# Designs tried in a protein design chat: miniprotein binders against q6w4x9r395to579. Part 164

Target 1, 185 residues: q6w4x9r395to579
Amino acid sequence: GHCSLEGGSFVTTFDARPYRFHGTCTYILLQSPQLPEDGALMAVYDKSGVSHSETSLVAVVYLSRQDKIVISQDEVVTNNGEAKWLPYKTRNITVFRQTSTHLQMATSFGLELVVQLRPIFQAYVTVGPQFRGQTRGLCGNFNGDTTDDFTTSMGIAEGTASLFVDSWRAGNCPAALERETDPCS
Key: E = the ipSAE of ESMFold2; O = the ipSAE of OpenDDE; V2 = 0.75 times the mean of E and O plus 0.25 times the DockQ between their complexes.

## First folded at step 14 (miniprotein)

Design ed50
Fold by ESMFold2-Fast, scan of step 14:
Structure ed50 (fold): chain B 185 residues (1-185), chain A 82 residues (1-82)
Amino acid sequence: as target 1 above (185 residues)
Amino acid sequence: STTRLRIEFRDISEEQAKKVEEIIRFEAEKSGVDVEFEYHDGRLTVEARGSPYAIEWFLYIVRIRLWWELENVTIYVIKVES
């Protein structure tokens, strides 16, 4: 399955449900028992644009008991606070430059991340079939049904994105504002 | 239907303990978990009560937030009782 974070604030879940939000926080993007060492994939959103009236993706984080890998829009990759030269390899994870504008994080456990650096910072998450029905977070539950894609951290399916997004905050942050899903607005 | 959880943080300063309490209170409120705190001689003790599902998520998200936001903080799970 494929989940995308595009256009600054636009998300499409593994089951292909699109939504938008305005928020300044770190969010759980993907949590699953299939991730080793109690791992999580997270997305950091902050104010963007000339007026700072919009928010956008500024970093993607893979966090586990062993690793704190941050890939930021300024093209810096760190692990546990230390800047790393690419290609960067651990036992189960390799981060490398796929193209002049894209970084890739490949793993041994069925998770793949591609980050577009320019012209707009965007992320694309791919998970193997072993993750089907076993994911939670902003990317949805990957069960083949879009009607419950807004399942909160407490297991409740919501009809709107705002309560769903707020449940996945990983920070003492204000509530997110829901945005229309129209890509031209 | 109620799970009780006791966790500890050891060799933690008063300043770090306040940050940990702030994180825990926020996540407890969000998860419908009730928490009580005690700080004594560098040890912060937390008693948490909630549904089994809520306590499992609470432990997970607290751990993630501590790893993300703080350095040199270790969580010790002392007791889980249902």
Scores: ipSAE 0.759, ipTM 0.886, lowest interface PAE 0.8, mean pLDDT 88

Design ed51
Fold by ESMFold2-Fast, scan of step 14:
Structure ed51 (fold): chain B 185 residues (1-185), chain A 82 residues (1-82)
Amino acid sequence: as target 1 above (185 residues)
Amino acid sequence: STTRLRIEFRDISEEQAKKVEEIIRFEAEKSGVDVEFEYHDGRLTVEARGSPYAIEWFLYIVRIRLWWELEGITIYVIKVES
């Protein structure tokens, strides 16, 4: 399955449901028992430099008991706070420059991440079939049905993207703007 | 049904304990988990109560946030009762 984070604030889930949001926080992008060492893939969103009301992806993080790999829009790769020259290899993860504008994180556990650095910072997540029906986070539940793609961290299917997104915050951050789901806000 | 969780943080300063409490209070409110804190002799004890699903998520997200935001903090799971 394939999940994409494009155009600053647009997301397409593993079940191909598109949505967008306006939040500034670190979010759980993907959590699954298929990830080793209680791992999580996370996305960091911050204010767009062009507009104070817009937000955009600024970093993608793979975090586990062993690793804290950060790939930022400034083309810096760190693990546990230390900058790494590419290609960077651990036992199960390799980060390398795929093209002049793209980095790839390949893993031994069925997760692949491709990050576009220029002209717009974007991310593409690919997971193997073992992840089917076993994912949680902004990328959805990968169960082949788009109607429950907005399933929150408490297992509740929501009709709005904002409540879904807010449930996946991994930070003491304010709630995302509800402009697309509440005409009064 | 309800699950009770007891976790501890050891060899932490009062400043570190305050930061851990802020993370835990935020996640507890978001997940519908009730929490109680006790700090004594460099040890922060947290007792949490909620549904089994809520406690499982609460423990996971607290661990992720500690790894992401703080250094040198280890969580000890002392007891889980349902």
Scores: ipSAE 0.720, ipTM 0.877, lowest interface PAE 1.0, mean pLDDT 86

Design ed52 (at its last look DockQ between E and O 0.85; V2 from the best seeds 0.63)
Fold by ESMFold2, look of step 15:
Structure ed52 (fold): chain B 185 residues (1-185), chain A 82 residues (1-82)
Amino acid sequence: as target 1 above (185 residues)
Amino acid sequence: STTRLRIEFRDISEEQAKKVEEIIRFEAEKSGVDVEFEYHDGRLTVEARGSPYAIEWFLYIVRIRLWWELEGVEIYVIKVES
């Protein structure tokens, strides 16, 4: 299964459902019992572009009881706050430079993450077949049915991306597409 | 059915407790979970009530947010009953 986070805040789920959102927050991208130590993959979005409402991906985070791996647009990789030289290896995770513009995080538990650093910060998530029907988050539920890919953190299928995305916030953040009202703009 | 969850935070300051409460209130509202707090002498106790599914997600996302956003805060699950 493949999930992508591309420029302009576009997302394509494991079931190939495309959507777009703008929000300044950290979101649960992928959670599954297949990830060890209560692991989750998270996506960090921040303001970008010329308008106050546009946002883009600025970091991808793998978080568990043991690891807090951050891959950010400044091209620095950290684990638990410490910068790491590449290739970087734990017992079940390896992060290495795939090309001059791409980093890869490979794991022994069926998760693979490829991060394009330039020209636009983008991420590509691949999961093995053991993840079928066992994922939740912005990448969807991987059950082969696009009609319920907008399933919220409460298990409710929504018709709009904004309600779905807001349910996966991992922070006390404004709702997606919140418009800033500034007298100067 | 309703699941009752009791969790506890130990040896935390009033400022840390306030940050934990803000996270928990936000996630409780999102999850349809009712929460009550009691803070005394460095111990924050939280009583939470909701559906089994809501409580499972609530506990998970609270743990994730604590790991991501705070340091020096450990969560202890005291009781889960229905």
Scores: ipSAE 0.684, ipTM 0.864, lowest interface PAE 1.2, mean pLDDT 87
Fold by ESMFold2-Fast, scan of step 14:
Structure ed52 (fold): chain B 185 residues (1-185), chain A 82 residues (1-82)
Amino acid sequence: as target 1 above (185 residues)
Amino acid sequence: STTRLRIEFRDISEEQAKKVEEIIRFEAEKSGVDVEFEYHDGRLTVEARGSPYAIEWFLYIVRIRLWWELEGVEIYVIKVES
């Protein structure tokens, strides 16, 4: 399954449900029992423009008991606060430069991440079939049904993105600001 | 049913304990979990009460936030009862 974070604040879930949100926080992007040692993939969003409701992806984080891998829009890769030269390899994770504008994080446990650095910072998450029905977070539940893709951290299916997104905050952050898509477009 | 969770943080300063409490209070409110704190002699004890689902998520997200935001703070799970 494939999940994308594009165009600043647009997300397409593993079940192909597109949505957008306005919020500045670190969010749980993917949590699954298939990730070793209670690991999580997280996305960091910050303000990109003058408007209070504008947001953009600024970093993607893989976090576990052993690793704190941060890939930032500044094209710096760190683990546990230390900058790493690419290719960077741990026991189960390799981070390398795929192209002049793309980094890839490959894992032994069925998770792959591709980050576009330029011209706009974007992320693409791929998970193997073992993750089907076993995911939680901004990327959805990967169960083949888009109607419950806005399932919150408390297991409640929401009809709109704002409560869903707010439930996946991993920070003492204010609630995301939501603006309805213009229905006249 | 109600699950009771007791967790402990050891050898932490009052400043670190305050930061841990801020994280835990935020996540407890978001998860519908009730929490009580006791700090004594470098030890912070937290009693948490909520549904089994809420306690499981609460413990997970607290671990993630501690790993992300506070270096060198370890969580010890003392007791889980449902």
Scores: ipSAE 0.749, ipTM 0.884, lowest interface PAE 0.8, mean pLDDT 87
Fold by OpenDDE base, look of step 15:
Structure ed52 (fold): chain B 185 residues (1-185), chain A 82 residues (1-82)
Amino acid sequence: as target 1 above (185 residues)
Amino acid sequence: STTRLRIEFRDISEEQAKKVEEIIRFEAEKSGVDVEFEYHDGRLTVEARGSPYAIEWFLYIVRIRLWWELEGVEIYVIKVES
């Protein structure tokens, strides 16, 4: 499964459902029992301009009971608040520079993350087949059905992205603005 | 089916407890979980009740929120199925 966060406000789920939202919060991208130690991948969005529609991804976070790995737009990588030199390796996670503009987080448990640093901070999430039907968050449920991708944290399938996105907030943030559009639009 | 969850925070300041309570109340409301709080002498106790699914999600999101927003807070969890 491939999930992408592109263009500052566009998301394409594992099931290839595209949508758009504008929020300034931390959101759960991926939660799954396949992630060890209650692991979750999260995305941090912030204002990139003066209008409410000017939002962008500013960091990606992998959080577990053991690690809090943050990859920020300024190319700083931290774990549990401490800056780390690349390549950085934990027990089952490695963060390294893939190219001059891309960082990669590789794992031993079927999760891969590629972060494009420039010109736009973007993220690409790949999960193995073992994750099928077992994912939750903004990246969807990876079950091959796009119609139920907007399933909230409480298991309610929504028709639009607004309540879906808000349900995956990891903070007390304002409600996100939502427009369901193709990222290529 | 209803699950009861007990969360304890030890060596927590009153200010921290207020922040925890704020986070938990917010997530409890979202999850349809009933919560009660008790703070006494550096210990915050939270009693939560709800469906098994709601409680599981509630606990998870609370952990996520606390990891993100309140570093260093120790959590003890007791889950009772009923």
Scores: ipSAE 0.419, ipTM 0.749, lowest interface PAE 1.3, mean pLDDT 92
ESMFold2 (binder alone), look of step 15: mean pLDDT 86; pTM 0.853

Design ed53
Fold by ESMFold2-Fast, scan of step 14:
Structure ed53 (fold): chain B 185 residues (1-185), chain A 82 residues (1-82)
Amino acid sequence: as target 1 above (185 residues)
Amino acid sequence: STTRLRIEFRDISEEQAKKVEEIIRFEAEKSGVDVEFEYHDGRLTVEARGSPYAIEWFLYIVRIRLWWELEGVRIYVIKVES
């Protein structure tokens, strides 16, 4: 399955439900029992644009008991706070430059991340079939049904993206933004 | 049914304990979990109560946030059925 984070704050879930949101926090993109050592893929969003009225992806994080891999829009890759030269390899994860504008994080456990650095910072998440029905977070539940893709961290299927997105916050952040997140916006 | 969870942090400064409490209060509120805190002599004890589903998610997200935001803080989990 494929999940994308594009054009600032647009997301397309593993079940191909598109939506957009406004947010300035760290969010859980993907949590699954299929990820080793309590792993999670996370996305960091911050204010962007001249007026700071819009928000965009600024970093993608893979976090587990062993690793805190951060890939940021400034093309710095760190693990546990230390900058790494590419290609960077651990036992189960390799981060490397796929093209002049793209980095790839390949894993042994069925997760692949491709990050576009330029002209716009974007991320593409691919998961193997073992993740079907086993995911939660901003990328949805990967169950083949788009109607419940806005399932919150409490297990409640919401009709709008705003409560869904806010439920997946993974960091302390400013007061919630009042702007509705609309999948048709 | 409800699950009762006791979490203990040891060798934790008062500043670190305050940050841990902030994280735990935020996640507990979000997940519908009730929490109580006790800090004494470098030890922070948290007692959490909620549905099994809520407690499972609460523990997971608290652990993730601690790993992301606070290095060197160790968590002890004591699960008590009630």
Scores: ipSAE 0.118, ipTM 0.592, lowest interface PAE 5.2, mean pLDDT 81

Design ed54
Fold by ESMFold2-Fast, scan of step 14:
Structure ed54 (fold): chain B 185 residues (1-185), chain A 82 residues (1-82)
Amino acid sequence: as target 1 above (185 residues)
Amino acid sequence: STTRLRIEFRDISEEQAKKVEEIIRFEAEKSGVDVEFEYHDGRLTVEARGSPYAIEWFLYIVRIRLWWELEGVTVYVIKVES
C-alpha cells in the first residue's frame, strides 16, 4: 500500500483517501505492530518561510527503541542526534541517495520511504501486504475501506480531518486548522 | 473496566520532572485518562486511570514522546488492575 505527503500539506492515505490540513506539529504518520521495537514513522510540519501556504512538511522521522532517524528538508540525515554520511546502514535499515533529488529509506520489515528533496519536500510511504488492517496514523488504517480512514488515536471514526489529525499529534501543539480539500479541487 | 497504571521516573531533576508532567498531562487529556503526580527525592510517580484501550495508547504515545523530546529519562512501569 502507498501513502503520500505532497504539495506541502496534502496527504493521500493507504486506502487512497485524499485530504489536506494546516498544522504545526510532529504527527504519527504510521504506527503498527508490524514495526519492530515499538517503531513509528512520524512527520514534522511547520510554517513555510517562502509563501503563505500555511504549513509544509519539513522532516520525516523513524523512531524506535534503537533508532531516531531524521531526514530533513535541509538534506541532513541524523540517527540519535548524529549526522550520518550516505549510504547509512543499520541492521534492518538503509538510507541512501536514490537520485540527485531523492533519498530512500529501505527496511527489512516491509516499510519503504522515499523523500523528494527538491523542488518541494515530499514523502512517499510504501508498506507490504502484512501491514493490511494493521496500521494507524495520518496514513489511515489500510483496511480497503476509505469511509473509516479518519479513525482517531482513540479508535473513533470522524467525518472531518481536523479531529483525526489532532488525535495523531506527537507534541504539545495547537490544534490544526480545519481545511479538508480534494487535491484536484 | 478500568485499568490503573503506575509509572515511576527515578534520578530525575525537578526541571526534567516538570517537562515529563507537561507531556503526560497533554496526552492524558487527549486520551481521556486521569492522572495524578507526586514528586519526592528525585522520583516522579504518575498514577493513571482509564479504559484498557485508552491506557494502552496513552502509555505508547508517552513513551514515543519521551524518546523523541527528552534524553536521560528512564521509565519504570507497574500496572495494577482495579
Scores: ipSAE 0.668, ipTM 0.850, lowest interface PAE 1.3, mean pLDDT 85

Design ed55
Fold by ESMFold2-Fast, scan of step 14:
Structure ed55 (fold): chain B 185 residues (1-185), chain A 82 residues (1-82)
Amino acid sequence: as target 1 above (185 residues)
Amino acid sequence: STTRLRIEFRDISEEQAKKVEEIIRFEAEKSGVDVEFEYHDGRLTVEARGSPYAIEWFLYIVRIRLWWELEGVTLYVIKVES
């Protein structure tokens, strides 16, 4: 399955449900028992320089009991706070420059991450079939059904993206602002 | 059904305990988990109560946030019962 974070604030889930959100926080992108050492893939969003409540991806994080790998829009890769030269290899993870504008994180456990550095920082998450029906987070539940893709951290299927996104915050961040398209007044 | 979770932090300062407590209170409220705290002599004890689903998520997200935001803090799971 494939999940994408593109154009600053657009997300497409593993089951191909697209949505947009407005929030600044670290969010759980992907949590699964298939990730070793209680791992999680996380996305850091911060305000764009243009307008209020516009948000953009600024870093992708793989976090586990052993690793805190941060890939930032500044093209810096760190693990546990230390800058790393590429290719960077651990027992189960390799981070390398795939092209002049793309970095890749390959793993032994069925997760792959590709980040586009320029002209816009974007991320693409690929998971193997062992993850089917076993994922939680902004990338959805990967069960082949888009109707429950906005399942919150408490297991509730929501009709709106904002409640879904807010449930996946990994920080003491304010709730995202939701704007109606058809207001009464 | 209700699950009870007891977790502990050892050899932490009052400042570290305050930060841990802030994280735990935020996540407990978001997850519908009830928490109580006790700090004595470098040890912070947390008792948490909620549904099995809520306690599972609460423990996971607290652990993730501690790893992400704090250094030198280890969470020990002392007891889980339901």
Scores: ipSAE 0.684, ipTM 0.865, lowest interface PAE 1.1, mean pLDDT 86

Design ed56
Fold by ESMFold2-Fast, scan of step 14:
Structure ed56 (fold): chain B 185 residues (1-185), chain A 82 residues (1-82)
Amino acid sequence: as target 1 above (185 residues)
Amino acid sequence: STTRLRIEFRDISEEQAKKVEEIIRFEAEKSGVDVEFEYHDGRLTVEARGSPYAIEWFLYIVRIRLWWELEGVTITVIKVES
């Protein structure tokens, strides 16, 4: 399954539901029992430098009890707060430069992340079939049904993206402003 | 249905306890979980109640946030009742 974070503030879930939001926080992008050591993939959003009213993806974080890998739009990769030269390899994770504009994080547990650095910071998440119906977060529940893709941390399916997004905050930050979803056409 | 969870923090200062309470109150509100706190003699006890789904997420997010935001704090899950 594929989940994308594109165009600054657009998200397409594993079940292919598109939405957009305005928020300045770290959000749970993907959490699953399939991730080792209580792992989660997280997305950091902050105000755009070009527009004060817009927010955009500025970093992606893989967090577990063993690792805190941060890939930021300034092309710095850290683990547990220490800058790392690429290629960077741990026991189960390798971060490397795939192209001049793209980094890849490959794992042994069925998760792959590709980050576009330029011209706009974007992220693409791929998960193996073992994750089907076992994911939660901004990328949705990967159950083949788009009607419950806005399932909150309370297990409630919401009709609006803002309540869904707010439930997946991973820090003490303000609530997201509601944004219109992309027209389905 | 309702699940109850009791968490104990030991060897925790009053300052650390305040930070733990801030994190837990924020996560409880987001998850629809009700929490109560008791601090006594370097020990912070938290009682939480909510749906099974909400309690499972609440325990996960609290544990991972505290793991990375606070050093030297030991968490013991004392009791879970469904």
Scores: ipSAE 0.366, ipTM 0.701, lowest interface PAE 2.8, mean pLDDT 82

Design ed57
Fold by ESMFold2-Fast, scan of step 14:
Structure ed57 (fold): chain B 185 residues (1-185), chain A 82 residues (1-82)
Amino acid sequence: as target 1 above (185 residues)
Amino acid sequence: STTRLRIEFRDISEEQAKKVEEIIRFEAEKSGVDVEFEYHDGRLTVEARGSPYAIEWFLYIVRIRLWWELEGVTIEVIKVES
């Protein structure tokens, strides 16, 4: 399944439900028992530049008992606070430059991440079939049903994105604001 | 039903304990978990009560936040009772 974080504040879940939000926090993007060492993929959002009144993706984090890999919009990759030259390889994870504008994090456990650095920082998450019905976070539950994609960290299906997003905060952060899904309507 | 969780943090300063308490209070409120704290001789004890689902998520997210925000702090699960 495929989940995307695009255009600053747009998210499309593994079950293809689109939404957007306004929030400044680190959020759980993907948690699953399929991730080793209690791992999680996280997304960091902050206020956009002066040409926008929105929040935007500024970093993607893979965090586990072993690793604290941060890929930021300034094109720096760190693990446990130390800057790394690419390609960077651990036992189960390789981070490398896929194109002049894209980085890829490949793993041995069925998770792939592609980060677009320019012109806008964006992320694309791919998970193998073993993750079906076993994901939680901003990317949804990957169960083939979009009607429950706003299932919160407490297992409650919400009708709006803001409560869903707030349940996935990984920080002492303010509540997110609801944003329209149809900006052109 | 109610699950009771006791966790401890050893060899932490009062300053570290306050930061851990801030994280735990925030996550407890978000998860509908009730928490009580005791700090004595470099040991912070947390007693948490909630549904089994709430306690499982609470423990996970607290662990993630500690790894993300506070180096040198280790969570020890002392007891889980349902």
Scores: ipSAE 0.734, ipTM 0.876, lowest interface PAE 0.9, mean pLDDT 86

Design ed58
Fold by ESMFold2-Fast, scan of step 14:
Structure ed58 (fold): chain B 185 residues (1-185), chain A 82 residues (1-82)
Amino acid sequence: as target 1 above (185 residues)
Amino acid sequence: STTRLRIEFRDISEEQAKKVEEIIRFEAEKSGVDVEFEYHDGRLTVEARGSPYAIEWFLYIVRIRLWWELEGVTIRVIKVES
């Protein structure tokens, strides 16, 4: 299955449900028992400089008990806070430059990440069939049914993206709706 | 049904304990979990109560946030009772 983070703030889930959100936080993009060492793929969003989008993707993170791999829009790759030369290889993960504008993180556990660095920072997540029905996060549950793709961290299927996205925050960040309704702006 | 979780942080400064409390309060409110805190002599103890599903998610997301945001802080699960 394929999940994409494109155009600053657009997401298409593994079950091909598109949505958009405006938030400034780190979010759980993908969590699954199929990820080793209690791993999670996370997405960092921050305010964008373009008028058509309030927020944009600025980094993708693979976090586990042993690894804290950050791929940022500034074309820097770190693990556990230390900058790494590419290609960078661990036992189960390899990060390398796929093209002049794209980085790839390949893993031995059925997860692949491609990051477009230019002209716009974007991410593409591919998971193997072993992940089917075993995922949660912004990329959805990968069960072949789009009607429950907005399943929150509490297991509730929502009809709209806002509560879904806010449930996957991994930071002390205000809800998107509260920022949009700020009477002082 | 209701699950009760007790977790502990040892050798933690007052500044670190404050940050941990902020993370835990935020995640508890988001997941519908009730929390109580006690800080004594470098040890922070947290009692959490909620549904089994809520406690499982709460523990997971707290671990992820600690790994992401803090260094040198280790969570110890003392008791899970449901």
Scores: ipSAE 0.714, ipTM 0.874, lowest interface PAE 1.0, mean pLDDT 86

Design ed59
Fold by ESMFold2-Fast, scan of step 14:
Structure ed59 (fold): chain B 185 residues (1-185), chain A 82 residues (1-82)
Amino acid sequence: as target 1 above (185 residues)
Amino acid sequence: STTRLRIEFRDISEEQAKKVEEIIRFEAEKSGVDVEFEYHDGRLTVEARGSPYAIEWFLYIVRIRLWWELEGVTIYVTKVES
């Protein structure tokens, strides 16, 4: 399944439900028992330079007991706070430059991340079939039903994106309870 | 039903303990978990109580946030009772 973070503030879940949010926090994108060592994929959003009502993706993080891999919009890759030259390889994870404008993080556990660096910082998450029905976070639950894609961290299915997004905050950030953009636009 | 969780931080400075407490209070409120803190001689003890689902999520998100935001802080789970 595929989840995308595009256009600065748009998300399409693994079950293909589109939504938009305005928030400035670190958010859980993906948590699953299929991720080793209690791992999580996270997204960092900050205010855009043109409007305080708009936010944009500024970094994607893979975090586990062993790794703290940060891929930021300034094209820096770090692990546990240390800058890494590419290609960067660990036992289970490889980060490399896929094209002049894209980085890829490939893993041995069925997760792939592609990050577009320019002209707009964007992320694309791919997970293998073992993740079906076993994901939580902004990318949804990957169960083939879009009606429960806004399932919060407390297991409650919401009708609107704002409460869903706020439940996946991984920071002491203000709630981004804001009017939702229509799911089709 | 309720789950009771006891976690401990050892050899932690007062500054680190305040940061840990801020993270835990925020996540507890968000998850509907009740927490109590005790700090003595470099040891921070946290007692948490909530539904089994809430406690499992609470422990996970606290662990993730500690790994993300703090250096050199180790969480010890000393008791889980349902």
Scores: ipSAE 0.706, ipTM 0.870, lowest interface PAE 1.1, mean pLDDT 86

Design ed6
Fold by ESMFold2-Fast, scan of step 14:
Structure ed6 (fold): chain B 185 residues (1-185), chain A 82 residues (1-82)
Amino acid sequence: as target 1 above (185 residues)
Amino acid sequence: STTRLRIEFRDISEEQAKKVEEIIRFEAEKAGVDVEFEYHDGRLTVEARGSPYAIEWFLYIVRIRLWWELEGVTIYVIKVES
């Protein structure tokens, strides 16, 4: 299955449901029992200093008991806070420059990540068939049914993206609905 | 059914304990989990109550947030089912 984070703030789930959100937080992109060592793939969204009030992807993170791999829009790769020269290899994970504009993280456990660095930082997630029906997060549940793609962290299927996205926050960040204050601008 | 979970943090400063409490309160509210805190002699104890599904997700997300945001904090988990 394929999930994409494109155009700054657009997401297409593993079951091919597209949506857009507005938020500045770290989000759980993918969690699955198929990821070793309680691993998770996360996405960091922030406001661009160049684009006033726009939300954009600024980093992708693979986090587990052993690794904290951060791939950022400034083309720096760190693991557990230390900058790494590419190609960077662990027992199960290799990060390398695939092209002049793309980095790839390949794993032994059926997860692949490709990040586009230029002109816009974007990410593409590929998972093997063992992940079918065993994923949760912003990329959806990979069960072949798009009607429940907005299933929140508490197992509730929503009709709109905002509550779905807010449920997958991995930070003490404001919810989109909290911005509906009267008359706050 | 209701699951009760006890989490303990040892050798934790008051500053670290406050940050852990902020993380746990946020995730507990989001997950519909009830939490109580006690801090004494460098030890933070958290008692959490909720459905089995909510407690399982709550524990996972708390671990992920601690790994992401804090260094040197170790979580000790005691699970008690009712």
Scores: ipSAE 0.641, ipTM 0.847, lowest interface PAE 1.3, mean pLDDT 85

